# VHH binders against Mitochondrial mRNA pseudouridine synthase RPUSD3 (RPUSD3): the designs that were tried, part 21

Target 1, 326 residues: Mitochondrial mRNA pseudouridine synthase RPUSD3 (RPUSD3), of Homo sapiens (Human) (q6p087)
Amino acid sequence: LGVRPVPEDAGFGTEARHQRQPRGSCQRSGPLGDQPFAGLLPKNLSREELVDALRAAVVDRKGPLVTLNKPQGLPVTGKPGELTLFSVLPELSQSLGLREQELQVVRASGKESSGLVLLSSCPQTASRLQKYFTHARRAQRPTATYCAVTDGIPAASEGKIQAALKLEHIDGVNLTVPVKAPSRKDILEGVKKTLSHFRVVATGSGCALVQLQPLTVFSSQLQVHMVLQLCPVLGDHMYSARVGTVLGQRFLLPAENNKPQRQVLDEALLRRLHLTPSQAAQLPLHLHLHRLLLPGTRARDTPVELLAPLPPYFSRTLQCLGLRLQ
Key: E = the ipSAE of ESMFold2; O = the ipSAE of OpenDDE; V2 = 0.75 times the mean of E and O plus 0.25 times the DockQ between their complexes.

## First folded at step 7 (VHH; framework vhh_gefurulimab)

Design f11Y (from k3E11D with D106Y; at its last look DockQ between E and O 0.57; V2 from the best seeds 0.00; counts 0 for: pae E 4.0 > 2)
Fold by OpenDDE, look of step 7:
Structure f11Y (fold): chain B 326 residues (1-326), chain A 123 residues (1-123)
Amino acid sequence: as target 1 above (326 residues)
Amino acid sequence: EVQLVESGGGLVKPGGSLRLSCAASGFTFSNYAAAWFRQAPGKEREFVSAISWSGSTYYAKSVKGRFTISRDNAKNSLYLQMNSLRAEDTAVYYCAAEPGYEDFYYSHEYDYWGQGTLVTVSS
């Protein structure tokens, strides 16, 4: 039974067709007011305010599909009574003029990330697309591309990150921890092998703009994968403390002794970002689900690309660092 | 050996209630998200509900407000309280577990599955 070689070419397709974003009137954003992080959800939003924010976050509507650019920090799902995307779907559906058809989540960025959320008002369409994504994952075909800004530059310009990961409950928080050489016992304890592709798009000021394509799904996978590269994601206040620096050399610290702490940036980077240490401690995670590939309308049709623009705070960071998304 | 064993299925009248249980063994259940799926005759298996490690709950639209998922980690058990049952809820219900998946809606890749328990809603 000849193991047909998995075609290698599931690489970062370079043909970003420059869809000319319509020159929306750059309303001259007045002096970027004192809040260094524009585009974040206010704390303590009402349900109504969240629905309005999500309505405004719609980036595309095609047939039964609604595409959102989810703000960073909004959970998709949660505990009963928690304000989540899922909890406001009925109101969002109504606000979008979908009277009898409730939106369903097809695919979404996680809580800590910004970017694409795909919704469907058609259950059949939702199911079809969900199956597509499941099949793609099984076939190890990347369908999602994230953009990340990292504190540090990966040693390689591109590559694969493979790690076994587990969830550990430490001090009331679930943390993703890498496991070296997982045993069968480890697997029974919830260890999962994970894989991401990465590509460095730009470098500057000791930082990198990195594209990430997860081939597996695990809690905080991309954050931990970048920590394993000794390049924590900017604004990663959960896992960045796992990277130590001695005499300019970075190394991985054990999880057991390094609890989540606010990310500490060096003075040079703070100056470059025009941030105080206090502001830096509030820096949002610079992880954005930028691109999703959908199946074509027909089996032989070219995949459909969905794009979510970078959030304003992310764009600001790129500008400060001299990084450009090609 | 890893096992998930469903129980609590049976015949119930429309509008009735039923509680399903799933007993987990052979693995650290508390480190897994858990879910219920169902398969009606001649239909594909569909997502019903999931509960994360932290207790976050997820429901299919068709069961939202009627079904409640819960877990007892001390007992290595998953539960599904089903209220206001309808004929369309007739299916084999399966318990499943996943160690680290964030999107519980894409549940066809759960690592462990039970054998299922039949729920029949009939007048």
Scores: ipSAE 0.203, ipTM 0.649, lowest interface PAE 2.3, mean pLDDT 87
Fold by ESMFold2, look of step 7:
Structure f11Y (fold): chain B 326 residues (1-326), chain A 123 residues (1-123)
Amino acid sequence: as target 1 above (326 residues)
Amino acid sequence: EVQLVESGGGLVKPGGSLRLSCAASGFTFSNYAAAWFRQAPGKEREFVSAISWSGSTYYAKSVKGRFTISRDNAKNSLYLQMNSLRAEDTAVYYCAAEPGYEDFYYSHEYDYWGQGTLVTVSS
């Protein structure tokens, strides 16, 4: 899915909540000081607080399946002792009344993204769905649709992004780097060919609302794919500096020359978002696993669609920029 | 040619120990995450343990505290120390490796697999 463990949470967060309509114009000042963006995971929360947040984040339960709307910044896996989705599954299972039925992750959005997580209390159901997702990826049939807000508008309204990617250690950080024309040796060294589909849903204020469908799995794939389109995802504080601008023209800087830097937004965009530069440097990543297609219960049934509502910070951004999810 | 070769399987009594090894060749093992999976006859292949690039380790609940995964990048080798073995640990154990991958749970997402080594736990 694209987990970026280096960038910290934007400083503050809240427990997941049922999304509500924005209450006012984006031009009205909200207190963003010690409450920078609504709907973020609190820093330094306890295990019990995380379980409570995840219980409140359940958006659907059908049979053995439990669907969550994961808050941005929660890793799925991590180091021993680290607070992760995987680490609290037993407590979550108990909280949901599943007792001795262990929850298993079937599909999840990555650490840096928000959105759908699919869990199963039945190992046979989990295995069947995991095989379905793997088969769909290999057949280039998308099952997951992310929503993203991008700084910049892609030149094409839809298309495919294909890139060979590798992980590289740069200045103490593991970063995802594109590789041109990968050789056989590159593949053996861990370079992997990746593919995403994209579709621009709306544009406004020099930004786009983009649907992204990854067909492969690689760390930070969607963020780097959008950088390659010269349209970094809003809140991308790891890769956005790879896109430079001179005289209004965007260009791609070499990835190995750019250390991770907080995203810098131009003055017009800051005004539209009603943010100071320091607040913009704390923007959460605007990448959300919004839709997931599942096979029907019967083989001939139409696919079932799971949805996760947009986080409050995401909806605020859409309102400020005049973008709508269609 | 990429190859993963498991060894160290065998017959052991309940409560006993085994150490599994996986020798990697034909690729730069240190650039890959690595994992152990197992499959008993008639069962789904299941996750046992994984180790990341940086040496972070992950364990299935059923083996946590009893099994220890480790790697030696200089020897291109992955290990699984299995202690306090139970009859339910009887399975073919597989070594797997994957580049660029942060999620170790999905067996179908690993590109490279060994042929497996049988572990039998019985009296």
Scores: ipSAE 0.343, ipTM 0.697, lowest interface PAE 4.0, mean pLDDT 81
ESMFold2 (binder alone), look of step 7: mean pLDDT 83; pTM 0.844

Design f12E (from k3E11D with S107E; at its last look DockQ between E and O 0.54; V2 from the best seeds 0.00; counts 0 for: pae O 10.3 > 2)
Fold by OpenDDE, look of step 7:
Structure f12E (fold): chain B 326 residues (1-326), chain A 123 residues (1-123)
Amino acid sequence: as target 1 above (326 residues)
Amino acid sequence: EVQLVESGGGLVKPGGSLRLSCAASGFTFSNYAAAWFRQAPGKEREFVSAISWSGSTYYAKSVKGRFTISRDNAKNSLYLQMNSLRAEDTAVYYCAAEPGYEDFYDEHEYDYWGQGTLVTVSS
């Protein structure tokens, strides 16, 4: 009875497929260079990166309304090919899952400002809210409240700033300039009477936290209004040069002879802010659209308040200066 | 007196082209942003295009790539070149101007308005 030799089981050579672990794309986290100012948009953002940043900047979503905390320096509108909020609205809409609905801008902070941007995916809602804001403006009812940090302290704790403003093209730049006594002709030539309310919330280290409520709209209105108070907004590299100081006294300089230059801070303030002169020259504008009042859902309903938190760099400044937003 | 006067409207076939003009008078047009709005029958007025004081241009999505806004400050004139016209472009087109503000999409920001010119796109 011949014991048939059991055939030796052919060992399945487990070819260890060295799964080449995909070389993890070293996200060269290039050293996020210690930009002294957190919360700023990188200078060379791609379209995709901007959309991602804006998605992350969403602070509220209610029905058709999307509220953003827009970073400082992002233009809402601009030249063809310029990266703007408006230019990426289609992609932002898609990224937010709105599919066939496109977001439109209802109200936004300006380019140089941070803070609230109100968007709507519903054209009817957008139109209704735009009408509301227009009516409020005509009725001189403030709907927007900005926070600003100023170099200097306004003489009054609260008040109104009234100025006639015009746009002038100076050395290739459009600048807002005040007109002391506008004539009827000046008005026809584009001079606009402007009005803002202001309230000093806190003071410290020669600076102030100021709430501003524009009742009119004009390019760089709030910056120029604060310059007229001899308290330029911190990080205002366009208009701060119009405030001179002699023997500790501040005065207004003529626009014609005082071109935009980087804001110069005194050594005491630089020390307080823990900034070098070079860093101070890159200081972002401390102007933030903090609060927006919307109409109630019903005519009798209380207004709805939208809030945008302060940017990190703004908050840092407040801490350094010992200023608190109440 | 401040005036904006539109011209160039008319009947055109689908796929055709028109050029609208707006003549400004009574104010320094070069210091103003300018825009075109349109209102179709039974619809609300809608933004079409704007051009800033600096010459930056803005377009509604519906007209982007087909319409071109331009201005001639020396002639105090605003233009809208409309190409590849569609039936849905049928509307009264209005010229508007506003001083120095960048919110070009809000019709309520515009201080001056023309009387409008009718554009009809029909086969």
Scores: ipSAE 0.006, ipTM 0.297, lowest interface PAE 10.3, mean pLDDT 87
Fold by ESMFold2, look of step 7:
Structure f12E (fold): chain B 326 residues (1-326), chain A 123 residues (1-123)
Amino acid sequence: as target 1 above (326 residues)
Amino acid sequence: EVQLVESGGGLVKPGGSLRLSCAASGFTFSNYAAAWFRQAPGKEREFVSAISWSGSTYYAKSVKGRFTISRDNAKNSLYLQMNSLRAEDTAVYYCAAEPGYEDFYDEHEYDYWGQGTLVTVSS
């Protein structure tokens, strides 16, 4: 593969803007209404409204690079005709004054997560950064750090999560399931060995604030990895029911036989979050691509850090649980 | 052995049409995302089109409206119908596949590749 010198090298190392949470937010402790959490995409968003939301989500622009803080629930890709990040990139480019230049996705958080999206108006820069991220990840040098709130505290304060995962169609839903001791036939069926690093940043109220660094790419990898630690991500309505409890001890139910179920939180946690059970069934996934490290322009330069502020619902959860990001 | 084999490349005049095929063997193709990439002489390999394991399709802006991707999971095959061809479409076209990959656009995430088929568009 021939790699061209990047003419827009000055675009690397963009400092993400620090977005302060609104001072004097008026939210009081208490039950939430039918729309339990602030900062989510409205239902039935028009194309123009999506472009406006994405323009407002820009946290930094430097050279060819545009950095967004993506709201939870926005798909990057989807069916033809579906509103997605990819579907509105031309309109977003026009809205940002880049009319002659097409925005390319360099890196994006997935549909169920919130957080950083890195775009480039220069195809050479996009390709170079994509290559950098993949090579760093495969060399076990993570560049992406997610923040998650988990129901449960991992047994170790840090470590690696290794699992073979398979994508299966179960009960009308596409799900990720772990495979124990995969055979060669399992690999040919699409089983892939996956790896994430984790570190517990804070604990409180039976929950943890966890940093997650994926070193492989697989659908729903981080959610399933945390289920395997018996500590589902808060708001995980796809995989959390795979963790069962007998006599106060947590264990894994057979993943291939489960269907998605709304997450169930114990009474103590509901009280700490000031949520009814029906409100808790509406919890957004607490998984956020918070930090992305970009290469410096010289070999000795410190990697440049991009940051996406935590969404309001995420910050509220941290406050309720007495957790803080260090 | 896992194998992807492209066919259907050749020489065609501008404005013409060509259909590329990619035959997959040795794995359960329907469980994979699949994509076409191309590389022109002296250029970086670039994304052309992708189809998810569930059937959603995606296109680079330069080919949208002219190219159509499809798959036949019963035949373990991926196709690219290329219409209104231009000289700029001249390249080696590669098919690629990856299990569990949601973000089709990054060529570096695909581990399964064909050897490529040459498409030349000239008068």
Scores: ipSAE 0.526, ipTM 0.795, lowest interface PAE 2.4, mean pLDDT 83
ESMFold2 (binder alone), look of step 7: mean pLDDT 83; pTM 0.851

Design f58F (from k3E11D with Y58F; at its last look DockQ between E and O 0.01; V2 from the best seeds 0.00; counts 0 for: pae O 6.5 > 2, placed apart)
Fold by OpenDDE, look of step 7:
Parts: C-alpha cells; sequence; structure tokens
Structure f58F (fold): chain B 326 residues (1-326), chain A 123 residues (1-123)
C-alpha cells in the first residue's frame, strides 16, 4: 500500500500575475473627511446603506459565485436584529439582480478581518465548495492567505505556529487563550490544536508585513498566533496587551491578569504612522483575507484564485512603513 | 419540477450539420454546468461536450473541431452545433446539468438529465 507522498509544497503559492483589472473609475467619493482610516464602514449604517456598501464591495461575479471584499468590522452572523452580512443577504441578492435564489455564505472572513467573502446563489455549488474546503483542511492544505501588519518583526522569516487554544469567558468577553500543555482531557473539553503557516514578506520601521495561512479554524486564531510570536497585529485591541516590553525585549504576559486593552504603540511608530495616541486607539485590525483558492473546474485543473485588494487604510499603513506587498 | 428537454434531432446525411437544443426548466440553469452525452445502439453512454457555468468548454476527442457547445442563460438553453457529421455520430443525445466544479466527463456527476433526442447520420 504505497503511501503516496503528500506533495509538501502546498505552501505560499507563487504571486499570481496581477491581471491589471481595468482602473474602474474611482469615482472621487467626496473628501471623506481626514479620517486617517479610509475604507471603514461608517458607524450606524442603515440596512440600505449596508446593502449599497456591499454591492460596491463586489470584486467578482462568475456563474453562481459572488465574491466580496468585506470591510473590516462587519460581522457575518449575529443576534437577531443585529446588522450583519447574513441579515442583508436577501436585499443584497435582489440588489444584484438575483431573482429566484438568495445568496448564501460559502466562506467568509471574520468580523474583525477584512477581505474575501465568497457567496453562492446555488445551494449545491455552495455545498460542494464547503466540502472542498473541509477536505482541504483535513488534508492540511491551506486555501486561505491573510495579510497582516504586525507591531514587531517575527524572529523567523517563515515558519509554523502551533498552539493549543481554548475559549475562556473573562469579564463578560470570550477570549481565546493559549494552553501550554494540553492534556487529553483538555482536548476533550474544548481545547483545540491550531496551526498556521506564516511568511514575512517585508519589514520596516519595526513592523512586518506577514502572510498567514491558517490550517485550522479557531476564534481569533491568527491574532493569538501573532501574539505568541510577540508581534501583535496592528489594531489588535483585544490581544496586544498580552505582549509586554521591558528594556526593549518583548515577552508574553499571562492572560489571566492582562485584560483586553487598546493597543499601545510606541512614539516612533506613532510618528511613522502619523497618528495621535487617540487615533491609534481606533486603529482597525490590519488583518485581511487576501487570497482564497478554489478548486479547478476539473480535478486536475489548477486551483482558481480569488483575490481581494487591500483596504485603503491597510495600504496607507504599508506606505507609511515602507512595506510592499510583492 | 426540474426538466431538461432536448430537441433538434433527426436524420442527416454524412457531412451534414445539425443543431441540438436543450431547454431547462424548474431550476436556475445559469448556476449549473451543462453537458451533452450520447449513446449509440449497443454502446455505453459517452461524453460529448460540456460547458461550465463560467463558459469554459470541453470536448471529447472524437468531436473536437466539429462540434460546438454553447449556452444562453437568459433562455435557460443549451445548444450543440454539430458539423461534419459522420455515421459514427449516430446516437441518442442527452442533455445533462450539474453544479460547477466537477469532473465534466463523468456522467455520474450530473444531477439532471433529459430524455434524449435521436440523431441519425445515414446516406
Amino acid sequence: as target 1 above (326 residues)
Amino acid sequence: EVQLVESGGGLVKPGGSLRLSCAASGFTFSNYAAAWFRQAPGKEREFVSAISWSGSTFYAKSVKGRFTISRDNAKNSLYLQMNSLRAEDTAVYYCAAEPGYEDFYDSHEYDYWGQGTLVTVSS
């Protein structure tokens, strides 16, 4: 029974040639006021406004598939009455001219992340794609690539982050907490082994542009994984407080005594980003689902790549830091 | 009710042309890949051509360069233009539909099938 070697190199795929999407006329939206963070959803959007924003966020439409570049901070699901992507799918479907079938979510970035959301107007297609992703996960084949900007530079240029994670309810908030030595009992009680691949793409000004490929799914996995690397994601106001600095050396702080706090950036970084401390406290999470791999049309065909462009605030940060996505 | 209805079959001379049509109803045809299969008397059903929901086309080696598959999503219709017909093209032609991202050559992957239309190529 010849164990066919699993081809190892399901790693960071070669840079898809930038097909120059035609410069759609960036209609000069009027001077969105000097908000340092362009591309964020306004607070208190109406349902109609959200539908319009999501319509504008469509990056691709092929057959039954609709691809969105979801803005940071939009929840995919939520409580009844909460404004979420899911809650406006009927209106979005109608707005997109879909007559008989409503869009359903196939795969989406989380609330705190920006980037790719894959929708389908065909339930069968959605189911098949979901099975594909499940199979890929089981086979430890990465299908999603995130871009992150980190405060700090990982010690290695590339590698794997492995951690056991659990959810803990602390002061009315669900927090993801690493478990150093999970027992078999812990695993049975909800502790999950998690794995991400990472690659440092660029460094500058004490920051890094990092590509992340999660092989597992867990709440805030990538944020916590980067904290474990002592390089919290910029705008991580939930987990960044777990990284302490003493005499220029970073260390991990215990979760029990370190409640979520606004991320504090040093003065040098604030200057580089042209931010006040108050503005920095409102910095959006710099975590973007940039690439998603879909199956080819045939089993032997090359995977299809979906891409979502970086949000404006993310791009601004890269410019300020001298970082380039190659 | 989901239906695929083939039409356009008939008797044609060798070297002639024929256009088959398939009308889909009861489902959103534009969300599906579509294909033509054929079955000759005493033979197994074989793949002829497929078109994905994205418009990519696939052909059996035996019909490549002679047949053209196309679709009109607005009309929920699939077509097969058959040129340079040969005696060996004589068969019942079936229209089929499947959700995308499947092996288009495998008849087992298709969820919906028509009743077929007979094409006879004879002198």
Scores: ipSAE 0.024, ipTM 0.306, lowest interface PAE 6.5, mean pLDDT 87
Fold by ESMFold2, look of step 7:
Structure f58F (fold): chain B 326 residues (1-326), chain A 123 residues (1-123)
Amino acid sequence: as target 1 above (326 residues)
Amino acid sequence: EVQLVESGGGLVKPGGSLRLSCAASGFTFSNYAAAWFRQAPGKEREFVSAISWSGSTFYAKSVKGRFTISRDNAKNSLYLQMNSLRAEDTAVYYCAAEPGYEDFYDSHEYDYWGQGTLVTVSS
């Protein structure tokens, strides 16, 4: 058995020295159109362009493991013929010199999020790590940490969010809907109890930088969990409209109001982000799988830490709002 | 009583075809994503194909173009049409279902499983 020792973290704030942005990055520097967000995956890219983008997104390679920083909006799986991470794995494997070996997805950031994807060219390694992640989550031991920017500041600086969730098909769209006090019948109807931990890292300008650790797997779980905290994730164009405001106070709209709407930001926030309302309607989701802990070789070994740098648009938002990741 | 029951396995020659069925009972199958996995002797259980709650389909590289997944929500049934069968397709095939699981390929995320049906491809 190979031993994969991991250096200890250098201490608090050492990750903060990586990938810092200069102060001028919060301005729109390219007047070429209404695409103010640097580093996004183009809408119309070819299969070959996607493979090239993913090759450039490789963050680490160790043994059979390949780690990517997935661009926002690239689904892991999708419809037949659709460009997805899964659909281009053979070409990516070829591009990385793994000709005879097929890459398998071990763990990936969610469909709408950016960040870490862990791939393996060894099926046994993939299965062992998939098992590890599932068992750790079910033991309430988090292994994945997302960073999010939220519109609103959670009332508590840290806590747990527990909600029963169900997929509903509403007006041609699959949406995640909270279910209060789920019955046994509800569970048979596809309701699943979900859990996330959160911690507020920084606040400013009515926004928060939040770390999120999901302990369950469900579509759009983190977005909906933050809506339930009245603090929708910035760029959440599916669920943010469920939070209403009256006289400066936030509240949840009833479940009957399930239609997705583009996120609306107040005038002060638009000004701080240097965005027009039409640009804000194209705001990418600010949800990023930043850290993933892998098991050490032995149970007493320190976990191996994988990191994905923040996307340029995410870093720009942090600068505009005066928020700082440690 | 939640049940998934596979059928349609058997012995076929290389190049032949089989159609697998998975009948669901005791839950609202249409609200779940569903998948086929297979396990050959001495190997790990591997992903074959999945169909989402909304009908989107996914295939492992080894079966794409040869296998077709479908579902009939009115009959609470999942199907796998297997064409151009090869010796390496010999395995026990399992039906699985899970609510809210979008990625489909990780067998450890499914809670509902059938008992499996054997497919043997031999000359």
Scores: ipSAE 0.610, ipTM 0.833, lowest interface PAE 1.9, mean pLDDT 83
ESMFold2 (binder alone), look of step 7: mean pLDDT 85; pTM 0.872

Design f5D (from e61K with S30D; at its last look DockQ between E and O 0.01; V2 from the best seeds 0.00; counts 0 for: pae O 12.0 > 2, placed apart)
Fold by ESMFold2, look of step 7:
Structure f5D (fold): chain B 326 residues (1-326), chain A 123 residues (1-123)
Amino acid sequence: as target 1 above (326 residues)
Amino acid sequence: EVQLVESGGGLVKPGGSLRLSCAASGFTFDNYAAAWFRQAPGKEREFVSAISWSGSTTYAKSVKGRFTISRDNAKNSLYLQMNSLRAEDTAVYYCAAEPGYEDFYDSHEYDYWGQGTLVTVSS
């Protein structure tokens, strides 16, 4: 099943039958009259179903390049035996009529986000673009723009987020943890300095629509960067519990004391989103790789822009909160 | 200061085996994702296998079932056991490491590299 907006044990039999609508207008929906999380990947997806979903997710094909709009929750790589984008590339290539050519990942949104995936059937093109993205990022010229909806409004309308991050294994999960004032030993132990740019596009209902441009690569960087701004991304069930509230003021809780927990939204926000607390605990991450800039075919040409449409659940949230991209 | 050194390459017949090693100095592999890449002359560098800092492994389709990646934290070393070698496995093999890189496939995202060790599979 694709959604679970109502407890499985709620309402059965006589009550449902007495309240059924006329046949021409039969609508089976939760309290809100629609499906608040439309567009999510089904659970327990088969390999063939994944290939079909990815084929349907193609938004552009030009030369050796294939562009997808990846659904939220699909890992790019993963543990042995896990279905991932990487693992099904041969079947996807065949389904797209490229059977003699192998697709390679040039750039992809991560597991927890949705949005652009850029693939290439040409190894030289893939390598050139990968190098271009890395060089641009290190020259502080971002090429990737994410859209996020945040619980909370950043204090500044734009800026930079800098943090030293490490990956830690805590209680059976891998977590990204900020490190204050990292030592040389910390750096040698895998602490990495990270940087993202952000810009607030719109605010409303205590939330913001934020554009994020990472300038470094680190697991869960954007989610943790927004937590450090006290403005967790909506649907962040991994890191949002690190933000606490006392007397209406937000503060950071120590990361070592806060294990991942389902995000808790205040009552006013739940009402504006038309969600129960149970539905909010299932809220998908509102982080979407919306735009990539590619180099032009000639050096003098302007960059080429690739776009991925916002997922239906993302657009619904924007509508509920009165937020707009422009 | 941080150094990765590969060893164990050489000439081997098709169907044979080799074990590559990558020794780390100046840091511990325990906190890094680590991977093997390979590059034949005139070809692009390609992903072979990766092992996360927690020990989870991923393999390129072309080597799955024939190659095994492992690490030994006591020796601060990464290994690649290569069995059932084929002519197309001929390449310079590189080890690489990067903190916080979970996707493994893009060689341009790794900052720490060894110098490479040549594997030649020839009858």
Scores: ipSAE 0.498, ipTM 0.794, lowest interface PAE 2.5, mean pLDDT 83
Fold by OpenDDE, look of step 7:
Structure f5D (fold): chain B 326 residues (1-326), chain A 123 residues (1-123)
Amino acid sequence: as target 1 above (326 residues)
Amino acid sequence: EVQLVESGGGLVKPGGSLRLSCAASGFTFDNYAAAWFRQAPGKEREFVSAISWSGSTTYAKSVKGRFTISRDNAKNSLYLQMNSLRAEDTAVYYCAAEPGYEDFYDSHEYDYWGQGTLVTVSS
C-alpha cells in the first residue's frame, strides 16, 4: 500500500488579490482619545454591549456561515456566568435576524488572539466543517494562518517549529511548557508533539512580522513556539519572560524559575512604538488569526478563503515599526 | 418532520416549458445544498441540477442551457425552470437536499428526498 507522499507544497498560500472591500464609511469615530491600543474591548462590557460589538465585528455572511473578526481578549468559552462569545450566541443570533436557529462555533481564535471566528447556523454544516479541519490536521495540511509581531527576528526567514508541549499548573495558572526529549511515557501522560510553520514577512526595528501556520492544536502553542525561537510575540505577558538577554544575546530560560511577567521592551523599541513602560505593560498580544481556508462547495472546488483584517492596534504597531503585510 | 414536496409536473409538448417547485418543511432550506434528480422509466436515477447554499449552480450536460435551477430562501423553496423540453426529458423529477459541502452529482450524499413529480413530454 504505497503511502503517496503528501504533497509538501501545502505552504503559505499566495495572498489572494485584495478584493477592494468597498470603503465602508469609516464613520469618523470622534478622536478616540490617544489610547495607544484602539480596537480593544472595553473592560466591564455589558452583555448587550458585547452583542453589539460582535455584530459590528461580522466580516462576512454566506449561507449558514457567519464570520467574525473577534477582538483580542474575548474568551470563546468559559465558566458559567462569564461573559464569553459562547454565552452570547443566542442574543447574537437574534441580533443577526436568525429566527429559530442558533449560531454554533465552528472554529475560533483563542482568548488572547484576535481574528477569525467561524460560526454556523446549521449544525450539519458545522459538523462537516469541523470534520474537514480534523482531516486537514491529520493530513498535516495547514488551514489557519496567523499574523504575529515579534520582539526579535527569527534566525531563519521560514521554517518549522517542532516541540513537545505540556500543561503545567504553576502558582494557580496553567502554563504551556516545552519538554525536552519526551519519552513515550511523557506522551502518554499528556505531552503533545506540536508543529507550526512560520514565515518572516517583514523585519524592522529589531522586530518581525511573522506568519504562523499551526499544524497542531495546543494551548498557547504559537506563543511558546515563538519563545523557542527567542522571539516572543509582542504583548506576550505570559511567556516572554522565558527569553533572557545577556550582552545582546538571547537565550531560553527555564520555566521553573521564570514566572509570567509583563513583557519588558527595550528603550529603543519603546521609543519606536511611542509607548511608556506602563503602556507597554498593557500592550495586547499581537497574534491575529488572519486567514482560514475552507473546503470548496464541492470536493474538487478550490478552497474558500476567509480573511479578517488586522486590528487597529496591530496596524499601528506595524506602521510604527515600518512593517508591511504584503 | 422534514419534508420535501415537489410540484409543477405534468404533460407538455416538445419545445414547451415547465417550472417545477419543491417546498421544504421541517428545516431551514437555505442552509442546504439542493438538487434535482430525474428517473425515466426503466432507467437509473440521474443528476439534473444542483444549487449550493451559496448559490453556485451546476447542470448535467444534457440539460445545460435549457434548465435553470434557483432557490427562494424566504419561501423555503427550490425551483427548476425547464425550457425547450424534449421527449428524453420525460421522467419523475425528485427534489433533494443536503447540508453543507457535497459532491452534487452523487445522489447518495443527499439526506432528504421528495416523492417526485412526473414530467411527460409528448406530442
Scores: ipSAE 0.006, ipTM 0.244, lowest interface PAE 12.0, mean pLDDT 86
ESMFold2 (binder alone), look of step 7: mean pLDDT 81; pTM 0.829

